# VH-VL binders against o27280, part 428

Target 1, 266 residues: o27280
Amino acid sequence: MDSMNVPEVLEIKRIVEESESVKTFIFSWDFRREVRPGQFVMVWDFRDEKPMSVSLIDPVRSEIGISIRRVGEFTDRVHGLSEGDLLGIRGPYGRGFELMGRDILLVGGGIGMAPLAALADEATARGMRVDALVAARTADELLFLDRLEAAGVNISTCTDDGSCGFKGFAHERLLTLEENHDMAAVCGPEPMMFQVMRILDERDVPAQLSLERYMKCAVGICGQCCLDDTGFRVCAEGPVFWSQELSRVREFGRYRRDPAGRRVPW
Short names: E, the ipSAE of ESMFold2; O, the ipSAE of OpenDDE; V2, 0.75 times the mean of E and O plus 0.25 times the DockQ between their complexes.

## First folded at step 18 (VH-VL)

Design id8 (framework fv_acasunlimab; at its last fold request DockQ between E and O 0.72; V2 from the best seeds 0.84)
Fold by ESMFold2, fold request of step 19:
Structure id8 (fold): chain C 266 residues (1-266), chain A 118 residues (1-118), chain B 108 residues (1-108)
Amino acid sequence: as target 1 above (266 residues)
Amino acid sequence: EVQLLEPGGGLVQPGGSLRLSCEASGFTFSKFWMSWVRQAPGKGLEWVSYISTGGRSTFYADSVRGRFTISRDSSKNTLFLQMSSLRAEDTAVYYCAKWYIGRAFDIWGQGTLVTVSS
Amino acid sequence: SYVLTQPPSVSVAPGQTARITCGGNKIGSESVHWYQQKPGQAPVLVVYYDSERPSGLPERFSGSNSGNTATLTISRVEAGDEADYYCQVYDESSDHYVFGGGTKLTVL
């Protein structure tokens, strides 16, 4: 039951086209290896290996789903694959979301809805009320709406261009929504998550945020963690953190890192 | 100084009622789930109840459900436990405890003894 | 209801290493927290998230969690470490906190 440190080669069982740029790849999975919403896997195409969020966790059908946005050479190659083709999968890795209380607000931007869709399924299965704010640049990029609706999730939408729902950013839409939830989970572009976190903190809503750049910390590559203002090195297992953990990270919401590790403003 | 203070407690007969309080200081009370945890004399820790930050959601151990009510008042930074239909098995030191990352407890009160005896 | 099992007692000589176990079905998939309680005192968090130390706790305190067993390890045990130790998880299926029965560490 220990996590494997070498990829297991698995057949793509089914491909779901979530949008023009996002596909979900479904694999058979032995759930003696436990998987929780918010954990990720390393996907190996026999040339390169990248972390990808788990978006479907289905122990009844013995399946997991991995949602992948096409953004470069690796993801272009993976999107070119067909059912029956092979991928290497390592994992799961990282800290998943923790559930408490009777209701939860999900705030997802773009592909960030992938781990939140898995969480929505788990929360509804446990009898929680789930509200979701689903954000994207355009209507065509809003992810998992039919799946969330079928699960009984109360959905609000926003798009940068106004083509569906509220025109504007997720945090702007959030200001117009009901203020009270027992907890929240947030995943998307880091500037969005920072702004949403501030609103949720003002509302006394405990929040968990999923941050892609801390996935490498969860697999033992801790060189991307930033120091706090006092000079102490801050290393935390991710990708999911409580907002209290992120208050000690100066880089959160202000910078990203390029492939060479240089800080680049958002 | 971060602190939880639990005045009260006392001796009560079986079937009686008692209200415990826990006053918080040194942290923003309204941002955290809060719990009651008890410990019978010479025994281990037993979780009793927790309440959400807004007070909207409450949860209870099976041994106390229907008899105990947890509540909070953010204007007074105070957590409460209303106990009724008390039994000898409810005799314990009652601690209030603050939620911490991972669903742990980082701050505990000093504890207050409740004795249920004829 | 989820159950955590701890040995009732562990004895160790000063300067040696104490290991206190917490057994539970698939506990390796849970986040396990540990508390120290000295007689007449409130519990004190000594390890959380399986292996993290709260600020101010000695490096001598560490933890691990895999399979069906979580372990609190106290290296170079001192007389001041003599206490009861409890493990704890949150059981999402019941929405209940669960404590182990406690382990008395004796430093002889």
Scores: ipSAE 0.827, ipTM 0.920, lowest interface PAE 0.9, mean pLDDT 88
Fold by OpenDDE, fold request of step 19:
Structure id8 (fold): chain C 266 residues (1-266), chain A 118 residues (1-118), chain B 108 residues (1-108)
Amino acid sequence: as target 1 above (266 residues)
Amino acid sequence: EVQLLEPGGGLVQPGGSLRLSCEASGFTFSKFWMSWVRQAPGKGLEWVSYISTGGRSTFYADSVRGRFTISRDSSKNTLFLQMSSLRAEDTAVYYCAKWYIGRAFDIWGQGTLVTVSS
Amino acid sequence: SYVLTQPPSVSVAPGQTARITCGGNKIGSESVHWYQQKPGQAPVLVVYYDSERPSGLPERFSGSNSGNTATLTISRVEAGDEADYYCQVYDESSDHYVFGGGTKLTVL
């Protein structure tokens, strides 16, 4: 196996509190190992290991950022860490986003904005026009707004409770936006992504979507992240998929497999 | 049947103009980026231009920028390449190609020969 | 400009394995696609996303990509596999599609 499969023990350089439930952990990174928006790393707290999207890529400062939402035991432990503490990081893995065109629409929900924030930085650096639809349940759960604004991204917000921006879901807000883009990148709750993909398809906007599945090996061997029917491995053929690929995936937007392999609804 | 048909090739003098067309069938043309790729006699493939689905964005190889114009008409399922100020080095078989996932090309036309000669 | 380098020719006996390389700076970080072109015909996509096969292509065709080299592998080569093969990437820095110079595969 490639040296990339051995976790590197890295010191947490900085912690950014993005919201009540989300923190971004910053690490020094050797960019001889390239990383692209949409790729993920395996984060090891010396007890358990979880895949996490890269949310910041800064070659100038030689840093990467990993945004983690507090959702369970592993993330609870990680959220308890401080600057100077250590984590194991291996990767990056998977397929990242591919950029084309002059403008891009980003549609993100909750922690799904993590890889999109990194993509926004890359796209803006390339001189692309970036529009972002940022969705969350409530205003205080909207992520990376200041960062996106600073990057020159045109932001539209929507919240379930109407506490900020459009009251409603991302796909509903998208329906009110008439402008088409050269392409779109989508990441968030799968039901959201499913609806957004349908709208984008109807509008003839090529789209990439980042999927989330239970992962174990991250190297396409164990099959835990395998999608039904197609056999796509989210860790190897994803996590970023083109909409044309996902159109072949019956489970997309409908159900997922839990760690035991059981079908569970979203 | 999915196919791309390319009429419009022919013989043209240096400095002349020629318009190529590519008619798509068997797939939803408006949903895909489209490209032109050319191949000089006995040479390799060279990308020429591509256009976004809505036609809002166009891109060109340095060798043709300012001389060639790519466009599309979704109502006619047709891709165009307007060539002007043609040079001998523009002599090639011109292929239209359909975008595929990962920025590949899964469907190609049969190609049309453009010969620029005095 | 991004450059892809291919050997001009590769020869293989029937039934053997042919390997065609495509070199590029950090090409392992790019999505590489491969095309087969027979004389007088349009190119045909044979491998995309480094290692994916389009529907209808035999399993004999495979691809890999790491470091500075992408490789198209054709196992159990047949006479019908004789063709020119091109690798291709998209260069985001220049907004250019880039093709390799092509490799002529001869089946001995």
Scores: ipSAE 0.935, ipTM 0.960, lowest interface PAE 0.5, mean pLDDT 96
ESMFold2, look of step 18: ipSAE 0.801; ipTM 0.909
ESMFold2 (binder alone), look of step 18: mean pLDDT 92; pTM 0.943
OpenDDE, look of step 18: ipSAE 0.917; ipTM 0.947
ESMFold2, fold request of step 19: ipSAE 0.823, 0.825; ipTM 0.921, 0.919
ESMFold2 (binder alone), fold request of step 19: mean pLDDT 93, 93, 92; pTM 0.952, 0.949, 0.946
OpenDDE, fold request of step 19: ipSAE 0.934, 0.932; ipTM 0.960, 0.958

Design id9 (framework fv_acasunlimab; at its last look DockQ between E and O 0.86; V2 from the best seeds 0.85)
Fold by ESMFold2, look of step 18:
Structure id9 (fold): chain C 266 residues (1-266), chain A 118 residues (1-118), chain B 108 residues (1-108)
Amino acid sequence: as target 1 above (266 residues)
Amino acid sequence: EVQLLEPGGGLVQPGGSLRLSCEASGFTFSKYWMSWVRQAPGKGLEWVSFISTGGRSTFYADSVRGRFTISRDSSKNTLFLQMSSLRAEDTAVYYCAKWYIGRAFDIWGQGTLVTVSS
Amino acid sequence: SYVLTQPPSVSVAPGQTARITCGGNKIGSESVHWYQQKPGQAPVLVVYYDSERPSGLPERFSGSNSGNTATLTISRVEAGDEADYYCQVYDESSDHYVFGGGTKLTVL
């Protein structure tokens, strides 16, 4: 309980450059603190603290990996770190993905593939068949392809600019793929997730989707991660929700909130 | 309005067969995994089997694997359990149940009694 | 295979709080669901995801789950709460649903 709410200062053991804009930071981890795909950690750089999804869960090596896309001042500073440097980590937090059935479809956009890569490892280890649709704006932003391939995942790709795979959006590629799966897991830009969720619902494929909201406490006390219609706290009742839960949420896919709480269109 | 109905079950001898059905109404049957759960007289709940939304995947408790077959027909909104090689220990009330988020069951049928006895 | 352990019975006076436990190895990492079953009736889902209630159920029902124990709590117990109560998880390693053995709640 103490370790959940207080950052543990950990040494960066290894850095994997996944793309020009994405690095995976690997830490030693005591798995008495169990971690599930879809849960998140708060990463502290001694100035600010941001939620990040776990992309590697390796109890055999006692390691976790956290994939971080360079998008602003915090992530620029973290990307400037080297192996041996320190970061604070608290968590894990939130509700992870739940597996059921004999096969699963993963649909990931950009950095959203990070928690899905961890889920793919778990699903393949359990003997599930895994199909993944990996989407990005450009070819160099398609993440984890070699890792997914090595795990035996069947990969389809799409890029907005057509530089790799299908030219277009993830939901457009999805329409051309096999329709039947026991379940799906989706993570990426919220507009993409909304469109993908609609297709999966039409196909009667139950889906889990991972949301992002502003987080401060990460344990459900401060209220900064709440959804409008349900009172769900993304850090406590999510970040992973079943599509049935999200169909009741007015704001999903329609707008986001800035740090001041104002509604901003996607 | 939302309803699961199991027809009246039956009496069979050991080694016999019986097919149970469960008719759904008031919800979109094709969107949900479905399950059979049984309860022997005076005993607790025991999960039997579940089936994915399209019938693509089926799962069984160890106690019934190889003897029972779950299936579904979306055109009739009906779940089935084909039971074969029945034993006295299979005597129970059999419920059908609808999957709910988190891998729970939110809607249960009234149950139907299957008696395996000479 | 994964096993859920419940006490066979719990007795509580009317108006008091009943607590029904469900033990399992690392059950705090599982989503735990609870069912009420009155004599001659089908089970009714009363708590899911450890602590959430289906629409239309009394707010007196609540739940918690941590470590090796999940707990169903029924506050201000009424005679009508007398029933059997079952906990349930889904065991991903076996792809099996697992129910606890059940707890008979008696209101004295």
Scores: ipSAE 0.772, ipTM 0.895, lowest interface PAE 1.3, mean pLDDT 89
Fold by OpenDDE, look of step 18:
Structure id9 (fold): chain C 266 residues (1-266), chain A 118 residues (1-118), chain B 108 residues (1-108)
Amino acid sequence: as target 1 above (266 residues)
Amino acid sequence: EVQLLEPGGGLVQPGGSLRLSCEASGFTFSKYWMSWVRQAPGKGLEWVSFISTGGRSTFYADSVRGRFTISRDSSKNTLFLQMSSLRAEDTAVYYCAKWYIGRAFDIWGQGTLVTVSS
Amino acid sequence: SYVLTQPPSVSVAPGQTARITCGGNKIGSESVHWYQQKPGQAPVLVVYYDSERPSGLPERFSGSNSGNTATLTISRVEAGDEADYYCQVYDESSDHYVFGGGTKLTVL
């Protein structure tokens, strides 16, 4: 087995409470092991293992952050952990975002902002102009606003209930924004991403989108995360895809496979 | 049929100027970044310049920066390379290339020869 | 500037396997693409994203990328495979596309 496939037991260095449902767990990281925004790691709590996006990449402090939304038993356990506790981390895996141009639009929904926050840091560090459309159900679920602002990101918010920013969905807000960008990076609920991709395509803005799928091996072997028709493995060919790739994926924005392999509509 | 056509090559004296064009067909030109890549006689490929879909951003190789200008006209499905202050070392076959994914080039023109000689 | 290093030439007998290497500092962390160029013709993309094949390319063409070396592998080499092969990356630090020096593949 490749050494990268063996979980490394790491101590939680810090925990940042991003929202009521989201925590960022920070770990010391040896950057001889490179990690890119958009890549994911497998987090092991010694009982179960789940893929999680890297939301912080700090080579200066030799730290990475993993933002985890509380959504089930595994994440409940993880959210119960404290600084100093241990987790197993293996990776990183998958294809990350690629940066091109001088300005970039980030469109994120909910926990989807996690990899985009890391991308924002990289883009701003490179001197790129970064606009971010941050979407959530409610104001208190908007993620990384302070962090993004501190990085010099131009932020636009939208909430389903109108509690902050534009009242409505991300794609609706996007329609009100007339400015185009060299490229876009998108991550969030798949229905959101689907609509956003459509708009960006109409505007001739190249886009990368990060998909979420159930996965086990993270190394393209088990096929659990295979996308219908194309055979794309989210863990290997993704999770970041170009819009051109996703245009060939029939299930995109329509349904996903559950752990049992059943089609589940979005 | 997807193709790129480069008709604008020719002979030019050192210090002269030349404008290359690349006409795209068979695909939606406005949706893709475009590049120029050149190849001196008997030599390898050298990237020259690339431009974003909307033309908002342009990038150049160090060897041509300040002398070459890349542009595009979506209404004409045409990519341009304005070359000025041409040097002998600029002599090459110039290819226009279409961006694919992962920053690869999937479609290339047949190239046009630019010869800089006194 | 980022430099990609290729052997100037590789020779292989028909039916055998050709391997063309592309060296670069931590190239394994980059996405490497490969182009085939036959005499008097434009380059043709044969491998992208290290190991993916464009539509229409035979399975004989494959790629890998790890550490400091990317490799284009052509199995069951045919006379028609004789060409120059170039590796290519995008250097984000300089916003430059970078090509290797090219490798002439000769089929003996």
Scores: ipSAE 0.919, ipTM 0.948, lowest interface PAE 0.5, mean pLDDT 95
ESMFold2 (binder alone), look of step 18: mean pLDDT 91; pTM 0.938

Design idS (framework fv_acasunlimab; at its last look DockQ between E and O 0.01; V2 from the best seeds 0.00; counts 0 for: pae E 15.8 > 2, placed apart)
Fold by OpenDDE, look of step 18:
Structure idS (fold): chain C 266 residues (1-266), chain A 118 residues (1-118), chain B 108 residues (1-108)
Amino acid sequence: as target 1 above (266 residues)
Amino acid sequence: EVQLLEPGGGLVQPGGSLRLSCEASGFTFSKYSMSWVRQAPGKGLEWVSYISTGGRSTFYADSVRGRFTISRDSSKNTLFLQMSSLRAEDTAVYYCAKSYSGRAFDIWGQGTLVTVSS
Amino acid sequence: SYVLTQPPSVSVAPGQTARITCGGNKIGSESVHWYQQKPGQAPVLVVYSDSERPSGLPERFSGSNSGNTATLTISRVEAGDEADYYCQVYDESSDHYVFGGGTKLTVL
C-alpha cells in the first residue's frame, strides 16, 4: 500500500513524555505502508497541519511514534491531547536515512534526536554498532537516552550548561570522539549540523543530514521548502541529504526562508 | 581529471590467484567507499565486493565470498581485489567503482579483463 | 535474493521518448540508480536516488520511482543514446548491491 495524501484519522494509542517539552504520540500503523527513519508525516489536528518526524517504527507491535516538541499554537493543542484522542496523519514523505557499513555515528540535537532514535533501532536490528552523540541545552532536554541505552547504543552526551556529559556543543564533543565510523547521521539545529558536517568531512566519514524547512504541501509542489541554487525540495529530495549534496547548498547553515519567502539568518 | 585505472587483469588457470589494483586520481580517495563490479562477456553487471571508507567494513557477493578479498591503501589511493580459487565463471571485465551518495557509483574505471581458462 | 527486472530491449525513434522500467518487490521504498553503458565502455551514472541527475547529464534524462516500478525516461532520444541501461539498488537485508538485467535501447 502506498502512502496517501489524504490524512488518515488515527487514535492516539499511547503518549510518552520524553521531556518537559517533548511528547511521543504512538499510533497503530499498517506496515503495508512502509516507513523509514528520516521520513516525516504531516500531522493534522483538524485545524492546522505540520510536518513531524517519525521517531518510532515498531513492526512487531504495528506501531509508529511521532515525537513533537511544544513550540507554538499547533503543538500546544497537540500536547493537550490524551490517549484515545484523534489526529490526522498523512504520509510518510521524503527521503529517509540510508544505512551503510557496520559502524554508525548518530549526532542529534534536541528534537533532532527523534528521527535518529528510529534510525538507531533499525541499525541495531541490523547488527550495526551504534554510537550516539546526544546534545541538548540542559540535562532535562536530552531525549531518548533510556531507549537508546536499552537498544545497546553507546551514548555520549553533551549539554550547553554542562549539567550532563560534556559541557559544550555537539561539534566540540565530536572533536573528542574516536574516528571509527563508516557513516554518520545528523539531525538538529542547522548551525550544529553545519559544524558537525565539517568535522565529519575532515575525518572522511560519509554523513547524512536531515534538514528542517517550512513545509506546506509535503509533495514537492508548493516550493516553500525549496533550497536556493540547487532547487532541492526538502520535502521531496530530502529531508535527508548526503553531505555531498548539501555542499552544493549555499544557504545551508547560513540562512533559511520564512513562510513569506524572506531570508532568515540562523 | 577524475579517473580510476585497473591495470591488473590477465589470464589465469582455474584454481589460480590474481590480484587486481585500481588507482584513483582526481578526487579524495579516502572519502569514499569503493566497490568492484564485474561483467562477463555479453552479460550484465554484477556487483562483486564493497569496502567502506577506512576499510572497516567489507561486503561480498555470495558468488565470491570466501575466495575474494577487497582492501584499500589510502596512502596510495589504491583499491585491491585479491582473487583466489578462480573459476571459469569468474571470467569477466572487472570495474572498480566509486560510491556516490552512499549507494550509487558515479566514477568507474575502464575495466580490466580477467580470463580464467586452462 | 533481491531481483530487479528490466525489459530486455526497448526501441524508439529519434526525437521520441524512451521509457525503461525496473521492477522489484517494494522498489518504491528503495533508492534506484541508473547507468548507461555503451559498447566497449564502462557504465556511466545517469540517474541516482530515483530522480536526481549527476552534473553534466542533460535534462533529457529523468527518473521516477513508485510502487514496485522505477522508470528511466529519456526524452528527445538521440542516436547517441543507444546503449544498455541498468537499474541498481542496495539491498540492506543482504548487504548486496543489486543490478537489473539491463535493457538494450535501440534508436531506430
Scores: ipSAE 0.583, ipTM 0.858, lowest interface PAE 1.3, mean pLDDT 94
Fold by ESMFold2, look of step 18:
Structure idS (fold): chain C 266 residues (1-266), chain A 118 residues (1-118), chain B 108 residues (1-108)
Amino acid sequence: as target 1 above (266 residues)
Amino acid sequence: EVQLLEPGGGLVQPGGSLRLSCEASGFTFSKYSMSWVRQAPGKGLEWVSYISTGGRSTFYADSVRGRFTISRDSSKNTLFLQMSSLRAEDTAVYYCAKSYSGRAFDIWGQGTLVTVSS
Amino acid sequence: SYVLTQPPSVSVAPGQTARITCGGNKIGSESVHWYQQKPGQAPVLVVYSDSERPSGLPERFSGSNSGNTATLTISRVEAGDEADYYCQVYDESSDHYVFGGGTKLTVL
C-alpha cells in the first residue's frame, strides 16, 4: 500500500569545479517536474541519500545543477564521480523563494550561495535589479562570482580573513550597503543568517531565509527536520521561510540539532 | 609568482586619448577588485579609479570622472584604463594595484609613465 | 572629501625610532594602511589595517590608530628605511580611496 517517492537514476552530464571543495553536478531534467529556486533534491549515490540545494535551473537547455561541498564520506564519494556516472535524484521538495518587487538583495555565505545563484538567474530573467553580498571565510571559498557577474548581478564580497573584499562578517558589510530593497533572500551559516535577518527587519526589508537541517524522508513524515516551538518541518514547510515565521522560532541562530536530535551550539 | 605588468604608456598631446593595460598573474584575478593609482612627477600618490571583482561597480576620483573609464577582462587577466580628453595635469606614472585586506593595496605594478605635452 | 594630513618630512638618526603620523577626523574608526616608496620604485605595503604586517616585512615596522591620529612606527631605523611614506584609507561616504600627502623619512 502507499505510494513511494523513489529516486530517478540520472547521468551526470557535466561537472563544474566551483572551488577546491565545491563541485556543481549538472543533469538533464524534464521540466514537467517544476523546480523553483530554494527547493532541494535528495541525492542518492546507491549507498546513502542526502539533501542538496538546486543551484542551476535552466529550462531552455533542460538542465538542473546541484552544488555539493565536500564535507564527509558521502560527499567525498560523489566528488570522486566523473561525467557519465550515475546518481539517483528524487524531488524537488520544499518551498522555494518567492520573488517580489523590482530589486532584490541576496546574502549568501559559503555553499549557501548555491540556491541564491539559481534565484539570481530567475530574478535577472524577470528584469529585476539584483545586488549580491557574497561571503566566505577566505577568497578561495567565494562561490559563483563569475556566474553572477555574467548574469548582471551587482556583487559585493566579504571574507572573514580579508583576503578579498571587505574584511569581516556579512552583517558588518551589509551595514555599509544600500538600505532600500524590495526584498532579500538569505542563505548560509545560521548565525550569519540571524544577524542579517536582524538588520533587514530593522530596515523593513521583507526577507526570506533558507534553513538547513538534517533530513531523512524529505516529505515530512520522519520528523528529523523539525524546528523547536513551532513544529515547522524544514523539508515540508521550508526550507525557505519568511523572516516573520522565523521570529517565532526559539532555536534559530542559537543552536542546531544533530542527527540524534540533541541540541548543539552553533 | 604574484605579478602585475603594465606595458605601454607614452607621450600624448592635450585632448588626446590613451589606453593603459595591466596584466595579472599568480593570483585568481576575478576574486579581487583592482585600482589605478597615479603619481605626478615630484608629487604624492593619487587614487584614480576602482573596479569591483566582476567589473559591475566602478568609482573614479573627481579629477578624472567623465574622462577615464576603468574596465577588466577576466578571461585575459587584464585591467584597463581608457583615458580621454587628456590634460597636462594627467602627466604621471600610472600604477595598477590589487586590493587587499581592509581596502589596502598589496601588489603594485612597476608603473608606466604617461606624458601629456605639446 | 575625507582628508589625510601627514608631516612633509621626518628626520631620525640610525638606530632610533621614527614615528610618522597620519591625521584625519575620526581616523581611529578607519582601517589605515601604510606604504613605503623608494625613488624610482612602486609603493610597497608595510602595514595594513592599522597594525598588521604583511608577510615578510620586518617586525620593526608597526602601526597604531586611535582617535584622530594613526601612526607608523619604525624601530631601529636603518639607512635603507629612507623613503617616502604614505597613509591610506577608504572613505565609505564617497567611495574614494584617499592617500595622505606623504612623509619623507630622512635617516641621518
Scores: ipSAE 0.000, ipTM 0.403, lowest interface PAE 15.8, mean pLDDT 85
ESMFold2 (binder alone), look of step 18: mean pLDDT 93; pTM 0.956

